# VH-VL binders against Probable septum site-determining protein MinC (minC), part 15

Target 1, 220 residues: Probable septum site-determining protein MinC (minC), of Prochlorococcus marinus subsp. pastoris (q7v2x8)
Amino acid sequence: MKLILRGIANEFIKSFSFKNFEIDQNFFDKLITKEAPAAANLITENEKINSYELAKLKLILEKHFIKLSNIYSNNRETVLSGKSLKINSTFLKIKDLENQLPLDPSYLKKDILHKGTVRSGDRISSNGDLFIIGDVNPGAIISANNNVYVWGKLFGIAFAGKNGNKNASVASLYLNPLQLRICEIVAIGPKEKPKGQHPEIAILEDNKIIIKPYFLNQNL
Short names: E, the ipSAE of ESMFold2; O, the ipSAE of OpenDDE; V2, 0.75 times the mean of E and O plus 0.25 times the DockQ between their complexes.

## First folded at step 8 (VH-VL; framework fv_cosibelimab)

Design S46 (from S1 with light chain Q99R)
Fold by ESMFold2-Fast, scan of step 8:
Structure S46 (fold): chain C 220 residues (1-220), chain A 119 residues (1-119), chain B 112 residues (1-112)
Amino acid sequence: as target 1 above (220 residues)
Amino acid sequence: EVQLVQSGAEVKKPGSSVKVSCKASGGTFSSYAISWVRQAPGQGLEWMGGIIPIFGIANYAQKFQGRVTITADESTSTAYMELSSLRSEDTAVYYCARESEWGLYFDSWGQGTLVTVSS
Amino acid sequence: NFMLTQPHSVSESPGKTVTISCTRSSGSIASNYVQWYQQRPGSAPTTVIYKNNQRPSGVPDRFSGSIDSSSNSASLTISGLKTEDEADYYCQSYDSSNRGWVFGGGTKLTVL
């Protein structure tokens, strides 16, 4: 069976394989927080799941702020179990279950490492951290649910913490973006550009984006 | 820490029914599954079934289907196990146990209720 | 549908280490978590190991659990045996096919 999760704004669909209701706390710690409620669709093939087992799964998900919204199954008893719990449940043949899976399986990868220049018109998005080895040119947009690291010059638009992580940061060897965003807070780039390359980090403090030198001792 | 307190010992005649209670205190009742396990004299532990109180949904071991009914009253934080058509081989200590938050193990057990079935 | 098989009894001297096995008859032992419960005469069971190898608060570090996929078994190991460890021990796992909990037959530990 697969559990497809979708969080609130800016979160991509994540596919999860679930065996015998073995859910580990670390799974949820990586995918969702108490402040980021999500919805889930359960997709099963021939697994027979009774109402008690399904209710237990629903309860575990709800304790982590996940709503079990839909069930798609090739097992009629599993569909009846879902309906008994007032969950939208649909019988589908195996061939049709594939249509319920996310279109881009790459969304299952949380962190992205990109090597090369991000050019005007390019867009790179990560569900975790985003690491760029190269420059981000004006007109490029990069974004991450967690941190954005640019091992190069940042001239474009950078968006960190896009799913509500207020502890997210944007760091670059030369931080001169057109626009920075951390969560819902936006900052326009400085009018006067930095002289020379020295690493800087942008963080959210007191609901304002603050830029300071990137010192290892300060970030430990 | 949750405490589970069960009703007192009972002596029943063959063919009758018994209803054992299990009251939870000191923790959340409704959102945790409560299971019932029995142990005949000198024998091992045997799972009978369980309930998720908040949804009112019970599940029973195949051996006991048709004879056991598990219910819960959220207002009193009490789970019940009723076993009908009692036989001498139903003489046992009956335990309630709470499943952990993740439903992975039993994290708390009641003290047990001895039910004796004799003619 | 599976059974969990334990030795009926084990014995060992105080201060020594004992291991109790729990073998799954069908399907992998690693398919579901294994718990271990201790039951002293006249008492309700209490959890000594959960989720294969975790200890509840208050259980001494002398108690440990492990899984061995090659023998399809779980093991409870008790080191530094004390007379108070004398009890019946039960393993437990979830049976996804029959939709319920399965207990091992139990092992009587005697400390002599």
Scores: ipSAE 0.156, ipTM 0.581, lowest interface PAE 4.9, mean pLDDT 81

Design S51 (from S1 with light chain N32K)
Fold by ESMFold2-Fast, scan of step 8:
Structure S51 (fold): chain C 220 residues (1-220), chain A 119 residues (1-119), chain B 112 residues (1-112)
Amino acid sequence: as target 1 above (220 residues)
Amino acid sequence: EVQLVQSGAEVKKPGSSVKVSCKASGGTFSSYAISWVRQAPGQGLEWMGGIIPIFGIANYAQKFQGRVTITADESTSTAYMELSSLRSEDTAVYYCARESEWGLYFDSWGQGTLVTVSS
Amino acid sequence: NFMLTQPHSVSESPGKTVTISCTRSSGSIASKYVQWYQQRPGSAPTTVIYKNNQRPSGVPDRFSGSIDSSSNSASLTISGLKTEDEADYYCQSYDSSNQGWVFGGGTKLTVL
């Protein structure tokens, strides 16, 4: 059995797995978070849970300001028990129950959009793509698991593909970084400074960081 | 903190019914589960069932299903256990007990009510 | 469905240690918490151990509880036996299949 914890806006907070209804301080300490859950969905597989046990769970959660909002189960008696307590309860086959389990947020790849100059000494890191609207000054460090996009001038250090994504890229309106890294490959500055303001993209090709003018290549 | 006070001893004839009361004082009644446990002379403790007063939801041990009815009156903070179709084997001390805040054990017990079934 | 089996009686001299077992017939003893209740003649039961090994306020340190998965049993241990420890002792656990409480048959402790 799992409890899916939801916040006030129904956002996913976390899932909590358990085998029995021994809900005590230890159980509650594992259940609650600083995000203050407001609701919980109960997911069970073949477990037969009667209305008495569900009422105890409902009571204990509601004493701690968590509403037991939905029950999803592959056991029809458990669904009937939930309905008897006026809890929205749905019968689902095992395969469909898996669709009710959201991805753990700790593994979710999150894109970051930063607006403003990244100054010397600043560090910005993203678990997905990183998009910056502004300049990245010398002494700043920006990094992403996937791509780095700078809608401005890049003079600092940029690190893309930091979790091993060899298809990652670094793009900027003016690409003149102190250092580029894509995965484990490092390049120190471009050999030649850009002659004018035009977008460039750095990619891994044949285990080397290659810099190309983006729009020129599209016209060909 | 919580005190459970049960009704007095009763003598009943076979085939009749008995209704035992358990009044809670000194704590919250509605949001705690109340269980009923009996003990026949020279025998051990036997769980009969329980109730969560705030939802009016009761649950019964399989052995007593159909003969026992557990109810609660929140306005008087009183739980009731009614056992029907009495037989001599039902002669026992009947206890009410409150389940702890987390429902994991019995934290308070009534003093017990002796019910004697004899012809 | 399961049963909890206790010895019918146990006896020991004052000052010594006694252990009362509670064996679960099916399913793991560790799957649910075990409680221990003390009942003196003419009195309602009182809790001496809850959640396997926890002691309520007012219960002496001489009382302890443990779980042994290899024998599928819980044990109540009373050290430094005193005459006032003479009572019946009951173990208890929860049956998820029947959604109800199960008590052991009880053990009469005699201090002689």
Scores: ipSAE 0.402, ipTM 0.693, lowest interface PAE 2.6, mean pLDDT 85

Design S52 (from S1 with light chain S31R)
Fold by ESMFold2-Fast, scan of step 8:
Structure S52 (fold): chain C 220 residues (1-220), chain A 119 residues (1-119), chain B 112 residues (1-112)
Amino acid sequence: as target 1 above (220 residues)
Amino acid sequence: EVQLVQSGAEVKKPGSSVKVSCKASGGTFSSYAISWVRQAPGQGLEWMGGIIPIFGIANYAQKFQGRVTITADESTSTAYMELSSLRSEDTAVYYCARESEWGLYFDSWGQGTLVTVSS
Amino acid sequence: NFMLTQPHSVSESPGKTVTISCTRSSGSIARNYVQWYQQRPGSAPTTVIYKNNQRPSGVPDRFSGSIDSSSNSASLTISGLKTEDEADYYCQSYDSSNQGWVFGGGTKLTVL
């Protein structure tokens, strides 16, 4: 059995393998990291785990502010046990269970670097940061779990912070998008075109998307 | 610290049912599992099942599946064990026991309830 | 599924040391924690050892527990035996496959 630990923004923290539900402080110390986990997904194979055992696991995790969010199992009785506790539970064949595990931590937040124009109808999505060296035309959609950086002109739709990261940003050399999204916040509608051809960054402040020049200078 | 107080002795006829209570005081009830264990005269301890009151989820030993029902009432901090279709072999002292905070052992035991099944 | 096997009885003189074994029939004894309960005549069981070797408050340090993977057994050791140690002792462990608690058959300790 494995627990996949996720943070507040649903980012991967770690995977932990274990053989039974005898959970104590030593077991829990292995789950806790300096990044506080907010959720856990349980992956089991052929083991039949009844609702009592899952309830004990749920109780211990919730006492430490970790939500048992999903159960994936190749045992139909284990899936039914999870559903009886109102945990999202899915039956998967053994080969498909392996696809629920990250390959390793470095792959989960993989940044994408795209060179060239993103044309109308194109879609590019990243689980980390997205870097575009080129223009993003009207009708194109680009998105990232973290930040979106366009080393070019942005005319299409940009979505940053897809997984709930409120510190995510969208930056471009010429920021004139059809629509900006950061987390659940959307900015659309008529707005003035940028006055200068200088980099701008869109960030989330007080639950509003704010656009400002992107300068990191402390002198005049 | 928790104290577990069980209901008094019962004499039952074969084929009837018995319901034993276990009231917790002096500690947390809802988030601790309560197990039931019986002991026939001169015999060893035998686990029957348990319940996690906060979720209302019970688990039963295979031998007792279908005959035993374990419930809990959070408002009175009381767990119950009902055993149906009683036989003379069910004559035993029935104990409730609270599992520790981590569910790894029994940290408190009730005083026991003698149930005698005779005609 | 597994069984926990204890000797039926054991006896020893006051002041001496006695050891009671608890052998697991299938799977490693180290796979699950082992507890030990003391039951005096007419009384409910009380915990003397939990999680293999831990003592609850109020249990004398004369009581100790250990695990021996080579014999697939847990042991309860009582040193400096006193007459009040005379009781039945039960080991207990969790069966992950059966998802329930298993007790050993019990050992009657006589102090003569």
Scores: ipSAE 0.609, ipTM 0.832, lowest interface PAE 1.5, mean pLDDT 86

Design S56 (from S1 with light chain Y33F K51R)
Fold by ESMFold2-Fast, scan of step 8:
Structure S56 (fold): chain C 220 residues (1-220), chain A 119 residues (1-119), chain B 112 residues (1-112)
Amino acid sequence: as target 1 above (220 residues)
Amino acid sequence: EVQLVQSGAEVKKPGSSVKVSCKASGGTFSSYAISWVRQAPGQGLEWMGGIIPIFGIANYAQKFQGRVTITADESTSTAYMELSSLRSEDTAVYYCARESEWGLYFDSWGQGTLVTVSS
Amino acid sequence: NFMLTQPHSVSESPGKTVTISCTRSSGSIASNFVQWYQQRPGSAPTTVIYRNNQRPSGVPDRFSGSIDSSSNSASLTISGLKTEDEADYYCQSYDSSNQGWVFGGGTKLTVL
């Protein structure tokens, strides 16, 4: 059996495996520590789970504000048990159940590659590195937990190291942003326009954002 | 903390039915599972089944399937266990017990109800 | 389906330590949590150990629980034995396959 947890906007998906429903306080402390999960899917194979056990799981999850939204099982009686509790329940063959499992978090792509202009009013956020092939216009906001790379002109707002990574950087072929942020340190855009179109990189050094031409010395 | 108070002792004839009550007070009733456990004279504890009052869903041990019915009334915070087709071997003390918040053990027990089946 | 087997009786002198075993007949003892209940004559059971080794509020630290996977058993240990500890002791575990509770046969503890 697996329990798949989701945030409100699917901003995270986590999978937990367990053999029985003896879920204790330590298990729930682990579930809610960082991410406020809002919904869960239960995936079971051939095991027959009665409505009493499903009701118990539903009750425990609801006490922590988690909705048991879907049940997927290769056991028709388990599906009927779920339906009796007003839970969306679907019978699936074993091979199809595997398609309901999320990818291993260690292999999930956190990096985003965006091709094209990021227009005024657009927002792009990455949980890893963010790589833009194009220009970022004034009024656009781009952000990443790690590095931001703009293979084009940066005129908007760029935010790197959103989750506290002090080694994060922002690099662009033409660095003229309205605002740069690395971690919690903010720098307003340059007072003077860059001289020509030279690659530059912004890094955090001694709690200050320092901008260097990329073709010179880079201590990254 | 919850206190469970059960109905009084009963004497029944073979073939009849008995309905034992368990009233909860001083704590939460609806969102906790209530189980029924019996103990025949000189024997050990035997689980019969349980109910989750808020959903009205019961579960029964295989040995008692078809003879036991467990119900709950949330308005009176009372759980019931009805055992039909009584035999002399059903003579026992019947306990209700509340499962803990995580459903991992029985954290409160009723005082027990003696049911005697004799002609 | 499995059984939990306990010795029928154990006895020991005041101040000594006694251990009561609870052996699972099939499947691992560690597959499910084990609880221990104390029952005095004419009284309902009360919990002395839950989740293998945890004590409810008000239970003296003389009571402890443990799991031994090599013997497929759980144990209840009572140190500094007192006359008030005389009772029947029952272990309990959950049968995930049949979705129900299983009790051991019980052990009568006598303090001489």
Scores: ipSAE 0.606, ipTM 0.841, lowest interface PAE 1.4, mean pLDDT 84

Design S62 (from S1 with heavy chain N59K)
Fold by ESMFold2-Fast, scan of step 8:
Structure S62 (fold): chain C 220 residues (1-220), chain A 119 residues (1-119), chain B 112 residues (1-112)
Amino acid sequence: as target 1 above (220 residues)
Amino acid sequence: EVQLVQSGAEVKKPGSSVKVSCKASGGTFSSYAISWVRQAPGQGLEWMGGIIPIFGIAKYAQKFQGRVTITADESTSTAYMELSSLRSEDTAVYYCARESEWGLYFDSWGQGTLVTVSS
Amino acid sequence: NFMLTQPHSVSESPGKTVTISCTRSSGSIASNYVQWYQQRPGSAPTTVIYKNNQRPSGVPDRFSGSIDSSSNSASLTISGLKTEDEADYYCQSYDSSNQGWVFGGGTKLTVL
């Protein structure tokens, strides 16, 4: 089991592994000297945890001003126990539980710069921004947790904001993709090719992907 | 410093029920777990169950599940243990005990209540 | 589920040292904290050791606790034995999965 602690605006994320529910002052002393957690998420795999144990954990956390906000588990009985305490509890398969873990700082900072053509059948994925110096051909798929920038022509599929960042964008010197995706929103490319050579940027606005000319300024 | 004061001794007939009270004073009641432990004459300590008053959530030892009910009244800072279908083997001293701040041990015990089951 | 096993009785002379063991039948003794309670005749139990080896305020430093993973046991050691130490001693641990609080069978300490 893991307990993930968060600050008020997710300004920090800390993960602690534990095998029993015997959390004590030493556990909290590690946090108090530097961090002030406001919320916690509990992640468990196959363990069956009853409502009494969860209530004890909730009690200890609340005494120290930490809200037990979410429970994610691959055990349906554990999820039911959480719901009985009015904790937002979600059943997830084991592979999906990994998406609830905090990202390593090095992983969060990992932008990818790819030089060369991305060919049909190729796939490139980034945990930060993705920069392509070259063309992305039909049949290629590129994706990023944040922004996708193609210093070339985009004909394939581009997916930005794949971790839920609605401020993510896709920009290209010639934006004519087979498909664009930003977060959960999908747009199919136009049947006619864009006229002119100007760069364009795709962004999410009111749950819709809009495409406009890309001009370098403080906003873009 | 918390003090736990239990109700007085009782004599009950087989098949009846008994309800023992445990009143806490001198500390916060609602945010501490309260357990019930019994001890038959000349025998060891046996955990029966516990409750977290603020959430109204109880847990019972498997041996007593179905016969024991543990409740709490936050307004009077009192925990209760009710044991039904009494047998002569239930003759024992019944203790309430408070779990520490971190729930790691019992930091306070009541004085005990003798319950005698006889015909 | 697990059981905690203690010797039924131990005895020793005043001024000597005695050790009482508490052995866990299944799973590691180190998986959960172990507590020790002292019960004198006619009285409720009181804590002498908590979290394996910590003493509450008011408990003399003659009382100490330890864990030995190789024997899967916890031990309560009382040095400089006094007549007032004569009592029953109970170890305790917690099973979050099923049992809840588990007590050992108790050890009667006689100071001769």
Scores: ipSAE 0.631, ipTM 0.853, lowest interface PAE 1.3, mean pLDDT 85

## First folded at step 9 (VH-VL; framework fv_cosibelimab)

Design F1 (from E1 with light chain S96R; at its last look DockQ between E and O 0.52; V2 from the best seeds 0.00; counts 0 for: pae E 3.9 > 2)
Fold by OpenDDE, look of step 9:
Structure F1 (fold): chain C 220 residues (1-220), chain A 119 residues (1-119), chain B 112 residues (1-112)
Amino acid sequence: as target 1 above (220 residues)
Amino acid sequence: EVQLVQSGAEVKKPGSSVKVSCKASGGTFSSYAISWVRQAPGQGLEWMGGIIPIFGIANYAQKFQGRVTITADESTSTAYMELSSLRSEDTAVYYCARESEWGDYFDSWGQGTLVTVSS
Amino acid sequence: NFMLTQPHSVSESPGKTVTISCTRSSGSIASNYVQWYQQRPGSAPTTVIYKNNQRPSGVPDRFSGSIDSSSNSASLTISGLKTEDEADYYCQSYDRSNQGWVFGGGTKLTVL
């Protein structure tokens, strides 16, 4: 089990792991930080927690002015327990729980809209569709469980279909990626690209990535 | 220091129900879990269940599931344990106990209530 | 699910040291804290040890608790035994599997 502490502005403060619901002074010391956390998210993997146990945790946190705001678990009973206490509780697969980044409501969004240039070294990932209004520079990595749309120039690395969706696609006003990945299939972008901007879409066909002009129609 | 005072002894017939009360004084009631533990004559302690009054959430031992109901009244700082379908084997002293601030141990106990089930 | 097993009875002379064991049947004894309760005849239980080795206020330092992972057991040790220590002692721990508190069978301590 993991607690992710957040501030009043929902900023990340600290995360720590604990086991067996042992709440003691050490646990309390971990809760007390100079940043004065206001909220906590509970992440559980393969852990069944009943409403009574969660209530105890909630009570302890609230006594210290920390709201148990979210529960993320791959155990359905734990999620139900959370809901019974009127805590926002979400069922997630293990893959999503194992994310190295602290879970944020933004990560649970089915669709993400990013405005601005994605620069070298930046990583943006969506659990749904990813919309980028701007350029994706070389060295940037963007990914989505479903489709990736770049309303600009794509020069970086794009990964669509993270969850194995073979219907996932990567579309851009100017598609010149360093690398494309759809599900398990990887393709290297073309070495030469025309100067003119032309919308293109990359899709899987016969277990190969193909790139074609992107015409907005209901069949794409 | 918190004190737990329980209701008086009960004599019941088989098949009937008993409701035991536990009133807390001298401390905070709503934010501390109250558990119920029984002890048959000459036997050990057996946990039955507990409640967190402020949330109204109760937890029960599997053995008593469906036969025991634990409730709490915050306005009177009183917890209740109702046991239905009484059997002779339910003859015991029933204790309420408050869990500590961290829920680590039972830091306070009622004086116990003897419930006798006899035909 | 686990059970906590205690000896039925132990006896010792005043001034001596006695140890009561509490063995967990499955899972690690270190996984959850162990508590010890004292119950004198005709009285409600009182806590003498919590969180393996902590003493509540008012409990003399003659009482101590420990955990032994090798034997998967907890122990209550009473040094300088007094006649007033004669009582039943129960160990307790929380069972995550059963999601409830588990007591040992109790140990009757007789001061000879």
Scores: ipSAE 0.823, ipTM 0.921, lowest interface PAE 0.6, mean pLDDT 91
Fold by ESMFold2, look of step 12:
Structure F1 (fold): chain C 220 residues (1-220), chain A 119 residues (1-119), chain B 112 residues (1-112)
Amino acid sequence: as target 1 above (220 residues)
Amino acid sequence: EVQLVQSGAEVKKPGSSVKVSCKASGGTFSSYAISWVRQAPGQGLEWMGGIIPIFGIANYAQKFQGRVTITADESTSTAYMELSSLRSEDTAVYYCARESEWGDYFDSWGQGTLVTVSS
Amino acid sequence: NFMLTQPHSVSESPGKTVTISCTRSSGSIASNYVQWYQQRPGSAPTTVIYKNNQRPSGVPDRFSGSIDSSSNSASLTISGLKTEDEADYYCQSYDRSNQGWVFGGGTKLTVL
């Protein structure tokens, strides 16, 4: 199931998926303030949802200042359940359900794009990829569950694959870090200092960090 | 904190009905689901059904459909479970429980009501 | 519909660690969150774990929960076992096909 939230005054809201009608408080704290109520459309595909289950969802949303305005489903029992709760509910075939989704499904996006220099003493941690447009100074620490990309000079500490992704990489225009870490493998900074800003990438091969020139293949 | 206080133990004859009450105090009643769970002697927990009092919408476990009726009275903050056509195997402790605000667990339980069905 | 299967009993000495399993018979254990309830003799159940691995306020951190998709099971782990942990333990999950709650058969934990 997907819950599409719309703000007042024509703001676009990312689409959301809920697991089993259970809902997390952290989700709502990030999404809508209590001062700016939202409306929601529920879109379900091949889901039999009775009125009891929908009522639970409706109450949870209302406690968080979200009005469940519409239900779109290809299951007639779900549509009837919604109507019994006085929710505008529409039967749609599977192909037509896609028309109710937002064009940009970026909910749960965990990547970070950071513009600017990361200063000594600063930390940036990403739950996905981390992209820095700028320099990473000595004494800065940057980390990501997946890849780290620095469009600039990397002098600080970089940690890719912090959740165990051994295919993670660290790339930079000038790769001169104090420390590199990929997954559980740690290397001190390169002994050979680059003379110019040439792209390099650090990867994990055979339990060892290898630094090589950064080249694009034709699929990138 | 919500407290759930159930009606007292009952002794019933086979073929009759029993109605157990569950009164809520110290918390919100109407917008929280109230479930009924039973436990036969020496046996495990078994979900019977539940109700959302503000809507009066009940849901029943398949095993009990047709024999159990779950209702709520918002004015007294009381839920009821009525089990009909009683048999000896319906002898059990009957619990009410409130679902959490997020509907992800039972956050409060009544003390239980022993129903004994004897011939 | 699915069943949740638990060992009938487990035992361990005080101070040790015990793990109680909860295996789902059909469909993925990850499809629905798993809760764990403790029932001490003569008392109503109380929640010790919800949403797979979360503790309600007041539950000691020696109680922990986990999910293992490869064995299709959930686990309740109690470390630093104390005599007062002797109780019955039930896992629970929501069954979408029957649109209702399912409890495991229960596990009697004995602390010797």
Scores: ipSAE 0.360, ipTM 0.768, lowest interface PAE 3.9, mean pLDDT 83
ESMFold2, look of step 9: ipSAE 0.358; ipTM 0.773
ESMFold2 (binder alone), look of step 9: mean pLDDT 92; pTM 0.940
ESMFold2 (binder alone), look of step 12: mean pLDDT 92; pTM 0.937
OpenDDE, look of step 12: ipSAE 0.760; ipTM 0.918

